Miniprotein binders against q9h3h3. Designs and how they scored, part 33

Target 1, 235 residues: q9h3h3
Amino acid sequence: EDGFTAEHLAAEAMAADMDPWLVFDARTTPATELDAWLAKYPPSQVTRYGDPGSPNSEPVGWIAVYGQGYSPNSGDVQGLQAAWEALQTSGRPITPGTLRQLAITHHVLSGKWLMHLAPGFKLDHAWAGIARAVVEGQLQVAKVSPRAKEGGRQVICVYTDDFTDRLGVLEADSAIRAAGIKCLLTYKPDVYTYLGIYRANRWHLCPTLYESRFQLGGSARGSRVLDRANNVELT

## First folded at step 3 (miniprotein)

Design P11
Fold by ESMFold2-Fast, scan of step 3:
Structure P11 (fold): chain B 235 residues (1-235), chain A 84 residues (1-84)
Amino acid sequence: as target 1 above (235 residues)
Amino acid sequence: SPEEIRKEIEELLKKAEELLKEAEKLFKEGDPEKAKRLLYEVLWLLREAIELAEKLGNEELLKRAEELIERAEELLRKLEELLK
């Protein structure tokens, strides 16, 4: 409760969402301009609150790339939050299945693969690979956090449109691996974020549905995806 | 500082792992009530560790905390079956 709570995390996320974003939008910008944009705004150098010595003098909440076919749909978040409040007040059991049904009912279906990397060349290289995959159509949309004032790891988020579509989630993992990413990935539905459910929550729900680990297997490279909810390992 | 937060997370994870091992031992030795009480303490410590690790954005500490919470949740499942 001393300074590290779900409320604190929610406040930080809200501030980032409300501050300006640096966006490469492939729907309106030619793909040939991507490399220059990536060179201008490497995430290891873009500062969260602005600095004369960085690429930005003003605050930046997120650095994002939108694919050519990207169509944002957050669903009915207000309806979701109202239903969640009613559920908590009712005293009914709160389970992963209940949240999944609320998400489906209110069309709050998006989710994301997350990777956390230290500021530096590896982060910038990973982001460039993800951004190119988005612009080339292998992924739909992605964003990366700017560098925090005190340092620490930065996060790359790669979104899919439907967390209930296992094949779509796995296809995104494959595309991330094909882009050269080798670090641990975790997949989280946005419904948990909108409801303020983080890793350690009063309902003991695991907001991480999948984990992906890179590995070499015999004569081939691949990833192992674990279904966290059912404790089932996928190939 | 990030370094001070990292040390706090490491201390929380160490305490949680020690208590989890004790809870697992008590479960095997036929004392599920004591195991359950220790497990509640383990889950409390892991909750704090995960919140701090998620805020810090440290993938390795978050992964370690997740491994411990998975072990704790498995023990909780066994205790719930046994005590039904």
Scores: ipSAE 0.000, ipTM 0.081, lowest interface PAE 23.0, mean pLDDT 79

Design P12
Fold by ESMFold2-Fast, scan of step 3:
Structure P12 (fold): chain B 235 residues (1-235), chain A 84 residues (1-84)
Amino acid sequence: as target 1 above (235 residues)
Amino acid sequence: SPEEIRKEIEELLKKAEELLKEAEKLFKEGDPEKAKELLWRVLMLLYEAIRLAEKLGNEELLKRAEELIERAEELLRKLEELLK
């Protein structure tokens, strides 16, 4: 069951990454054009493989917004994969600590806050808030999945440069909350995604490092953040 | 301040109503895709107004936003039928 599920999720992720993206790039496009672009491509209406009557007739893997200061840094993914195979062969324990060290060694440091929402107005409003925060410089880059043919929830991903930088991860959470987002957020390092480690995996690793829950009043941050890997409350 | 939040909500509602009227006009004039794009902007403004009205605890502003959302959703329904 675990093998099939992990293979299926990895294949879907690869296909989405390889298919065309709809991108608002604030490095080359005036911020004044964002509202029109968001209205043209609401994620609840953009279809994964293209449909008559949707905004797209061709497949779309992701809808993304790049901030003015965005600079892609994927690290050495090939080196990471080779080291992962070596680690599995070595007989050394596979723990969050060993994965963290692999990520640091190969500079595969990016991670993301995830929120899952049903297709509809709430998803589109949440995405618009995130997109504005990116264009205004409070967040660096974000993407949202298109509507799947079979339905189901869509995901908004808000990226940070370095999952080992707790302050940076918490600053992104604060910016997401300031944008009006109240739903549960989970934070996952991209190293887990590149290695095909999902919820159900043979090493019983939790790919979620942080969890953020909305909190009313009393706190400047507006949220309670838990470090899932170390079982430590950060706020 | 509560006064600043109230003014922000009132500006959001005013802009949403203006754009909703324009979306209705575009629909009647035979530009349903542009009407739909504009309508999503309307819905975004109205949902933001609702979020702020809930924070402020102002039932009158919340009700005004909900009434505009009902009107916007009716136009959206017509646009989705036409564009299918």
Scores: ipSAE 0.000, ipTM 0.206, lowest interface PAE 16.8, mean pLDDT 81

Design P13
Fold by ESMFold2-Fast, scan of step 3:
Structure P13 (fold): chain B 235 residues (1-235), chain A 84 residues (1-84)
Amino acid sequence: as target 1 above (235 residues)
Amino acid sequence: SPEEIRKEIEELLKKAEELLKEAEKLFKEGDPEKAKYLLREVLFLLEEAIRLAKKLGNEELLKRAEELIERAEELLRKLEELLK
């Protein structure tokens, strides 16, 4: 985020989480209704705070799709935040390893693949592909941001249950690619989001753990996944 | 390679035309929401086809993509009028 502080980004994220969400919940809604729902709420047209020309007159924080087998487990976020304050007060070094240990201790294990796309039909097409993969069971849950007043790119978040489970993270990447997604993906654990670790964080930590780039090569189409912390290719 | 790019463009154009025909049918049969949804996918595919055709320098493929996008834009205008 160019010129925005971590505090500002965290405040915006909290506001979005508190505002109403537009949800397609496959646990209670037949899959046959998805196409109509996607047509009604294309993310390029849904506005963050509502306006007369958009599908929504009231604020919308997120547009989300829950898979049929989705079972949310946020862990102990309150315990995580208390431990984080204690860590900062202690003067101990704040490193990726320390944050990983905090996350494990408090069971805050979820993470997400992120893709940033400009408002338009490319965003709407990508979101539709992800939403179908969620409803069909290849992915667990996903959400996309509404269109901001200032414009700029919107974000699609595709969640996995455990960022420490490399196989699960890579399987989600494969499912995203199988859905037709060819743009750059980066993976961020939710612990970093809860603790306000963004691009311009004061601890100078890399805000993402993995990146995925679409590549055509060898005998199969796929992606190259890089572990950013260790600078090692996983695929 | 140029051959791979050409194949990609041809696949994009074929898929766009199939979906555009389906969207036109749904519009006529009274399902404008589904037609609008398919049309968004059509426009995405056609923009990619145009980008790749320009990069490849293939005027025939570019012309085919531009013809389909004009047809898609005509349907979009009708859908916008209907859904008001």
Scores: ipSAE 0.000, ipTM 0.098, lowest interface PAE 22.2, mean pLDDT 81

Design P14
Fold by ESMFold2-Fast, scan of step 3:
Structure P14 (fold): chain B 235 residues (1-235), chain A 84 residues (1-84)
Amino acid sequence: as target 1 above (235 residues)
Amino acid sequence: SPEEIRKEIEELLKKAEELLKEAEKLFKEGDPEKAKELLMEVLRLLWRAIYLAEKLGNEELLKRAEELIERAEELLRKLEELLK
């Protein structure tokens, strides 16, 4: 069942990535247009496969905001996948360290903070806060899933360009908290996504590197961050 | 005070560097399990240093901690490959 869940999650992610995206691109669109765009496409109302009563009649895979300085670099994903196949047949241990090395070798360095929220007012407000932080330059890029027909939680993904840059990862966490986000956050490197490292992976790896929880008493960063691989509290 | 926090960070960084050198030596001398034990302490000290340096807003201390983290992560990579 764990194996089935991992395969299902991978298939769902692939379908969403291949379907059309709704994008606010701050590199080509004035920041003054963001509020109107957010009002037109609230994620709680944008439907995954289109509905007459929603903002979209056609399928939408993701709703995204690109920052003014955003420069996409997915690295050599094809080379990563070929090397991954070779690694699996080599008998070499599959650990967080070997995956990190594989990612560095193939320049697949991006990663993301994830937050899962139920469809509704709080999701839309969280997304609006994140989107404004992206357009204002505190974050680089973010996306949110549309509402699925069957319901369930939606996910906001806030990307950083280098998961090996721990200071950059922590800086993104601080910016998310400054945007008013108080829910649980987890950080996942994109290499784990490309290689199918989900909750139910066969190598029993933790699918995320960090966990962030909001603090009522607040630190300067506004959160408690745990390094899950080393079981070390960073805040 | 900010001055006391700065001194704490400097002590954390000094201790982390000393232990990291010892972990690197143990790895080279064929004691990877002891090296891993010391490396886990190094990472704990460095992550505390990063948290405190961010709280202070001290860019120089953040950079020093980041450099030691990168070095520690390189040793961690080698240990994970060896220990399986």
Scores: ipSAE 0.000, ipTM 0.089, lowest interface PAE 20.9, mean pLDDT 81

Design P2
Fold by ESMFold2-Fast, scan of step 3:
Structure P2 (fold): chain B 235 residues (1-235), chain A 84 residues (1-84)
Amino acid sequence: as target 1 above (235 residues)
Amino acid sequence: SPEEIRREIELLLWEARFLLLRAEELFKEGDPEKAKELLEEVLKLLEEAIRLAEKLGNEELLKRAEELIERAEELLRKLEELLK
């Protein structure tokens, strides 16, 4: 719905994370099986809560592809949340810098490039490109939301292991562009997700750290990347 | 590095494929002049991809580029006959 609060968005994200996932795991599955898996589970057709007419009869929270080298590491999320409560109580300013320091202290370093696309061929094609890049080793892990009952845009999330590693973040952007994605990308550290930093948050923080815009022709990189927190162009 | 050149080739190939798809859609929708304009850009991107793939000595990327150029040339042939 229009006007979703931060609390509503956090609850929705938690429900999706807790529901079953459809996973292609390149650590245990041959790459040759990917195309068949993608054809079986196109994200425009997979429904969030299941439907006899869709590929799934049961709820699906996320459709994901894990790369061969993928090793999950969420860091110390409990320690992060305790420190966050202490920070809020302390009266100290809550800024991108203080959140970055909390994330580093508690090793909550992962982050993701986000792209929002309408259900349909373009979404399915974009996801297929991302999934192939993951299986081929140019990206580490990605997931895409299923089709919501209410409709609306779906999101593809492409993860990196360390949001403070600017080169790694930029390399992921390049791989996404090489996969043929041309839409706006924004980068969000998982620490912001864990702490409920969405649009219109209490602290008036920008909910994303980086922004990538595609340039058609004439660009060696294919995109312009902006550091939104410091208002600095990285490419 | 070889990895950087490979990523550049992949970007060119995805760009060409995206524009080729749009050109095919425009052809089906009855806009052959606009389709031809996009197809000229597709061919230019594929020429650069082939040049870089040959420089890298990567047969897989070269073959992928050649497959797309054949597809693009087939559509261009149809468009030019129609526009005559």
Scores: ipSAE 0.000, ipTM 0.080, lowest interface PAE 23.1, mean pLDDT 80

Design P3
Fold by ESMFold2-Fast, scan of step 3:
Structure P3 (fold): chain B 235 residues (1-235), chain A 84 residues (1-84)
Amino acid sequence: as target 1 above (235 residues)
Amino acid sequence: SPEEIREEIEYLLLRAEMLLREAEELFKEGDPEKAKELLEEVLKLLEEAIRLAEKLGNEELLKRAEELIERAEELLRKLEELLK
């Protein structure tokens, strides 16, 4: 069932957020240390729950790189959740516009470009490119999941601070492409995650706002970006 | 309608899983060329399923499609190694 699967996904995400993170923090660590850190902690080798034979003996929820200017602002998530419950009980229409308004009111504006890759060289290479772009100031912050015990794809998340700032979202896409990333990217606002919105057919809510596909040559962007919710080209 | 889109996605996922299972069996039986042909069809079906699931905004269907892609990529890796 949709609800059951969404609940399990939310629980796994919460556990990862609560477990320790491996962080390269460019605000306090010299940029010259990054390459050694990346070599020590390739995401294809870092295990979710620790293994004496891997780079980590203890659980790791996420591997993250913070840019020099990174200033975390999750907004008022508690207020957002309370307002969402009030909206549902009010019987008022629930639309993408209504969620956007709740997110703005409670300053829950962050969002992320997502890419899913199998464990291996391609994943590690992509993460290294993203991490360097963050430390060099072209992106603000990023994280990658560790290798799950049962295997499966890993996810790289590249955050922007305001999903309503279309230009900022597109600038992040350009920086990801400039870092050498060629795979499919999808952009999702964190407000949907905080509200646990995975089952969308009742409200017709699409959690994915944008999709980016790599484009060779002839374009300054290096990619085509589509507004997935409205099926219109942005670039 | 959302319900018609859901039914379309369910059909695509079911078809992809059946063909993927057949491709996996053919690989084990020593017919990598036939396995590759079926895998190409599986990837087409999954691409359509993902597009529709994203449009619908249904995370359960997206999760199912992603799991099938992981299985398809595993088989693709084995085929690439064998057919080098």
Scores: ipSAE 0.000, ipTM 0.077, lowest interface PAE 25.6, mean pLDDT 81

Design P4
Fold by ESMFold2-Fast, scan of step 3:
Structure P4 (fold): chain B 235 residues (1-235), chain A 84 residues (1-84)
Amino acid sequence: as target 1 above (235 residues)
Amino acid sequence: SPEEIRKEIRMLLYEAELLLFEAERLFKEGDPEKAKELLEEVLKLLEEAIRLAEKLGNEELLKRAEELIERAEELLRKLEELLK
């Protein structure tokens, strides 16, 4: 983020995943506790590496909400990474279809809708809406980045189980819109993240599969969803 | 429109390349602090160009932006070595 390269973004994502997370887990915590938790940990105020003036004195990699029915399955990420290395040395073309097949073979199917917002009330309000939708069962799981030392925008990630299930991806978009979210959304499969394929990559792959834009008073679903790879409107 | 977005991306890439040349010149002429300031601006322009090119799905423009990022990162490494 903030003009960093793909390698730097990959290193930052790995560090964030390894640092402690602040988690509201609806599988073990009553839904009535959510509002207090959101007030305690607004993402605009939680700092990435800790600050005595923030809600956290220690590093926080992610702030997350797990739904009541959430059952994590990241698939065989190690097998995926080994197969990726073999693919790169094979001389076989590296295309979206090849990566899709690699992901299916290793059951690395999750993906996420992304929204980027500046630190402030709008970010905190959007996150609260998403978190409530997760706890109420309209979404499965979501996370938001803490505030970076350098500043810049923060990201909310709303996950779906299977990026190859277009209907499921579109249902998540509808639930995000129903939660009051009006900003631009982009959808990325986690397979691209695990393989370090960000926007600027040596294979010139577009890691974004879908784009969703809010349409005030115009669309049946509250948004227009574009298939980025085929340049086809889906809604 | 896609045509207007392409024009905006090209303008961002053009500005980034001009500033990158200036940063490289300043580095060679012994002004590493100003070179670093310009590099920070270059990286911001390239970030916006990549965002728009990804949104447009344009592989050619993404490739151009990546080439400029690699060049900017090479200069950034040299600046960090010099400013140790």
Scores: ipSAE 0.000, ipTM 0.077, lowest interface PAE 25.4, mean pLDDT 80

Design P5
Fold by ESMFold2-Fast, scan of step 3:
Structure P5 (fold): chain B 235 residues (1-235), chain A 84 residues (1-84)
Amino acid sequence: as target 1 above (235 residues)
Amino acid sequence: SPEEIREEIRRLLWRAEYLLMRAEELFKEGDPEKAKELLEEVLKLLEEAIRLAEKLGNEELLKRAEELIERAEELLRKLEELLK
């Protein structure tokens, strides 16, 4: 991430989305098969472009688990992109509020909790917990990046269907914590991903909406959630 | 629709750019064989992107595809020189 341009980050994300995914789909696969699938494809061992020594010989963009009730709806991404071009030429200030309205207008409402972990036991254990929560119905869908050739941290993405539904976002955080996850989480709406809003964006926007920190013995939700844009605590 | 074609062109260009960066890295790391494999995929993606951009009449996307082709051709030149 450090030293990468927004263009490079966007290119990497799109490349991963276009490559094959390893998917456990609870809509068509019995839940009893999950443990064997997790053992076969631990994310710390699955390589981005394939390796004879890894579980995969071919490229893998993402490792994903779909819940029984999962129904993908990315909204009108094409209309969003057209409106984004128009917004940039309009002379109007680009703010979190204008992006939120753009997303609502085009029904691009999904978002995700992100956690970044180094390859190893802790990543694999965290992913197994998330995957089980998805299959058991406490979360809707999740994915984890494979191990990059360059190394570095891998990312687990846990999706919610509507980033404007604060209660739903907080319920997902609670379910993640209930699954045993204790690391830092940040929440990013997919509209920011589609429009290329990353850390060093030209509009100086905070690239995430929420931050969740695990809290020992003090919170009914198991965590403290901060609204990063407004710098106010929600829990 | 024109919107769907534009989105497809963007996906092809982003994929091509990432693979091109990977091919450039492999060339630098002394793996020209794998670099060439990725570069062949890059060129296929860019050819399709150009075809669609011309059909759409989108000058910006066509220009972007042409920039990536020039970069890919530069790497191809170096690979051909090395593999002689």
Scores: ipSAE 0.000, ipTM 0.250, lowest interface PAE 15.1, mean pLDDT 82

Design P6
Fold by ESMFold2-Fast, scan of step 3:
Structure P6 (fold): chain B 235 residues (1-235), chain A 84 residues (1-84)
Amino acid sequence: as target 1 above (235 residues)
Amino acid sequence: SPEEIRKEIEELLKKAEELLKEAEKLFKEGDPEKAKELLEEVLKLLEEAIRLAEKLGNEELLERARLLIFRAKWLLLELERLLK
């Protein structure tokens, strides 16, 4: 997140969440229909506000794929936000440990692997791979941003249920790599997003817990994952 | 036969995945010693799976075994951090 545009980024995120989503829901839609849906709604062509000539005539906030077992659980976000306001007012030190405690207390445990790609064939191809992995059950849920009117990179978010479950986070990374993704991935808990820690630099907080880089060779092929909080490389 | 070897590998991989999930559960429940014991068994199962997959020449099964080893090593690092 860019600290110079924190308020603007928060407003845009809220608007995207409130606008309609294009969803392929594997809980109710046969897997055989996925390829046609991907061809109809490539993220490089779907526009944020329904520009003339795009596949959409109306605003689209996100393009998403839900796996068969997907069960949304955002936890107690309101309680989390109230506790965060109290913490800021209290004058207590604000640390990664404090935020982790707030997240656990209020059951706000989800997190996501993020990748940023320019609009075009590579983005659409990467999204198709992720979407297929979700529908096939290797990932739980994912979404991708539509094309912004100003241009710029689009983001693919691949979610896990519990950022404190490192095995689950690593399993998602492996599935992303198995889908053919070779770009840099970063992992961010949703607690940072819900607390609006676009101002993270003020408290010297790093909202990114893990980084994943593609790696060939070694005893286990796939990726090199760094735990940024502890500065530990997970071979 | 190749078919029998493939089924044996798939059974080893399934057992390893089940034990990995149990080890993670025990870690969350505060039993790191038991979790470590299960991970040692997981690594043993995966070593046998790799041996058989290499003999069979099956890239798919070999890759699956390697991914499970990667996951098991991550959990071992978590346990080592906790036990120190």
Scores: ipSAE 0.000, ipTM 0.094, lowest interface PAE 21.9, mean pLDDT 80

Design P7
Fold by OpenDDE base, second read of step 4:
Structure P7 (fold): chain B 235 residues (1-235), chain A 84 residues (1-84)
Amino acid sequence: as target 1 above (235 residues)
Amino acid sequence: SPEEIRKEIEELLKKAEELLKEAEKLFKEGDPEKAKELLEEVLKLLEEAIRLAEKLGNEELLRRAELLIWEARFLLLRLEELLK
């Protein structure tokens, strides 16, 4: 059942990746222009297909902010996919360790914290906090999905360079919490997206490596992070 | 009351899970149009469940609704690709 849903977010995300993006690039644009850009393109009002009365007249796949240290490195995604097809044909057991090793071998190490929010003030406020944290260098890169016609939840993705670096993943969680985000966060490696591995896949692989829950009065991090693969709290 | 809102969310989630299973069955049986109609209803139920869970501040119910809505969206998009 859930295997269908997996392949399709990858397909939708890939389709959105092919459409025009609204980008604030801190490498080329002064940080002082961020507030005007956020006011011009609030995610709750930017529409996927450029609906009448939206800030955008053309289709938008994503709204994104690039930090000063951002360098696009996707690794060898084609080699990863070929190795994955060969592995499936071999009949060898497929484990989370197998996927980790494939990701390392092909340098496909990016991952993201995900949060889902309804369109409105809370989403736009959350996005503004994340965008500021990216421009200030606390985060490397983030993107948010535009508003769909049906008014469904929008997703904010906050990237880290290496899903195998637990410290880097945890630092990004702390920066998101410092930006005032209190909702549930899930961390997913991009390798799972590129291989079409999502919930209820035929290999019973969990695509979510980490879960972060906000905690009032807790540790300096303001969250509890659970390793979903090992069922161990990291904080 | 918070207890009434919690019960309403649990009822919405239960109905959404039942309709999602029915949509998956209809898809496998070769009726993608009816499956699409059910999935559009599932999305509406889950959007309301999310709204109520956010209002209640219940992260557990919110998580369950978020998980199901993505399952429904993926199936819908796959159906839409088959209907093109």
Scores: ipSAE 0.009, ipTM 0.193, lowest interface PAE 8.7, mean pLDDT 85
Fold by ESMFold2-Fast, scan of step 3:
Structure P7 (fold): chain B 235 residues (1-235), chain A 84 residues (1-84)
Amino acid sequence: as target 1 above (235 residues)
Amino acid sequence: SPEEIRKEIEELLKKAEELLKEAEKLFKEGDPEKAKELLEEVLKLLEEAIRLAEKLGNEELLRRAELLIWEARFLLLRLEELLK
């Protein structure tokens, strides 16, 4: 049943957001403490619901690093959700452009580059690189999921403050690549997450706006970025 | 009558809030099995409240019930993981 699957997915996502986070906050903690913090809480070892044998005995929803200039702004999510209900009943076409306007109207502008990696050294190494880039000011904020019981891939989310600012999105990609990341990246605006736009969505929309693939030589950024909505190469 | 249905929804929501609070306390005090039993009762009460609120057409009561069901679902998900 589709309703059953959607309910479970939404419950898991909200549970993670509501459970405690392990945070390195560069606004209040000196950068010299980062390496010790990363060694204490490698994401491949931090368990979602706690384990006496892991770094955490209690549940952890996310492991996050806040940059020195980080200023959280979720926009008007409640107004966005009400407008989404109205849009669905209006008969107007549901397109990337329509969702973009909805997000702008309600100031729900943040988005994120996503990378999915299996638990292990490569995940921990990638996260350490991202965390250092955040603390050094090349990125604004990032988080990584803890290890789930299902043993699936974990996700690193690297946020930008405005998904409509193409240059800012591309600059974040460049910073991720400069941090040594070579895996596939996809960019998803938070508005899509709030509205439930996932891979198998009812409106058949592509769940991400951009895709970045690492490329040795050629691009000045070290990667090729595709605008998936318009099928246009940006780099 | 609409007023009787409204009163029934409000009583369901109040009981659900009380049991949800007790389940949270039991979870924190290390009794996850009893907490899960109370959460199953909470979800049953909230599902009935949502059904009645939809039938009544009362958006405020529906939103209150929906908010509580997500809170109950978060705690239940955490408990199910803990009890694996």
Scores: ipSAE 0.000, ipTM 0.133, lowest interface PAE 18.2, mean pLDDT 80

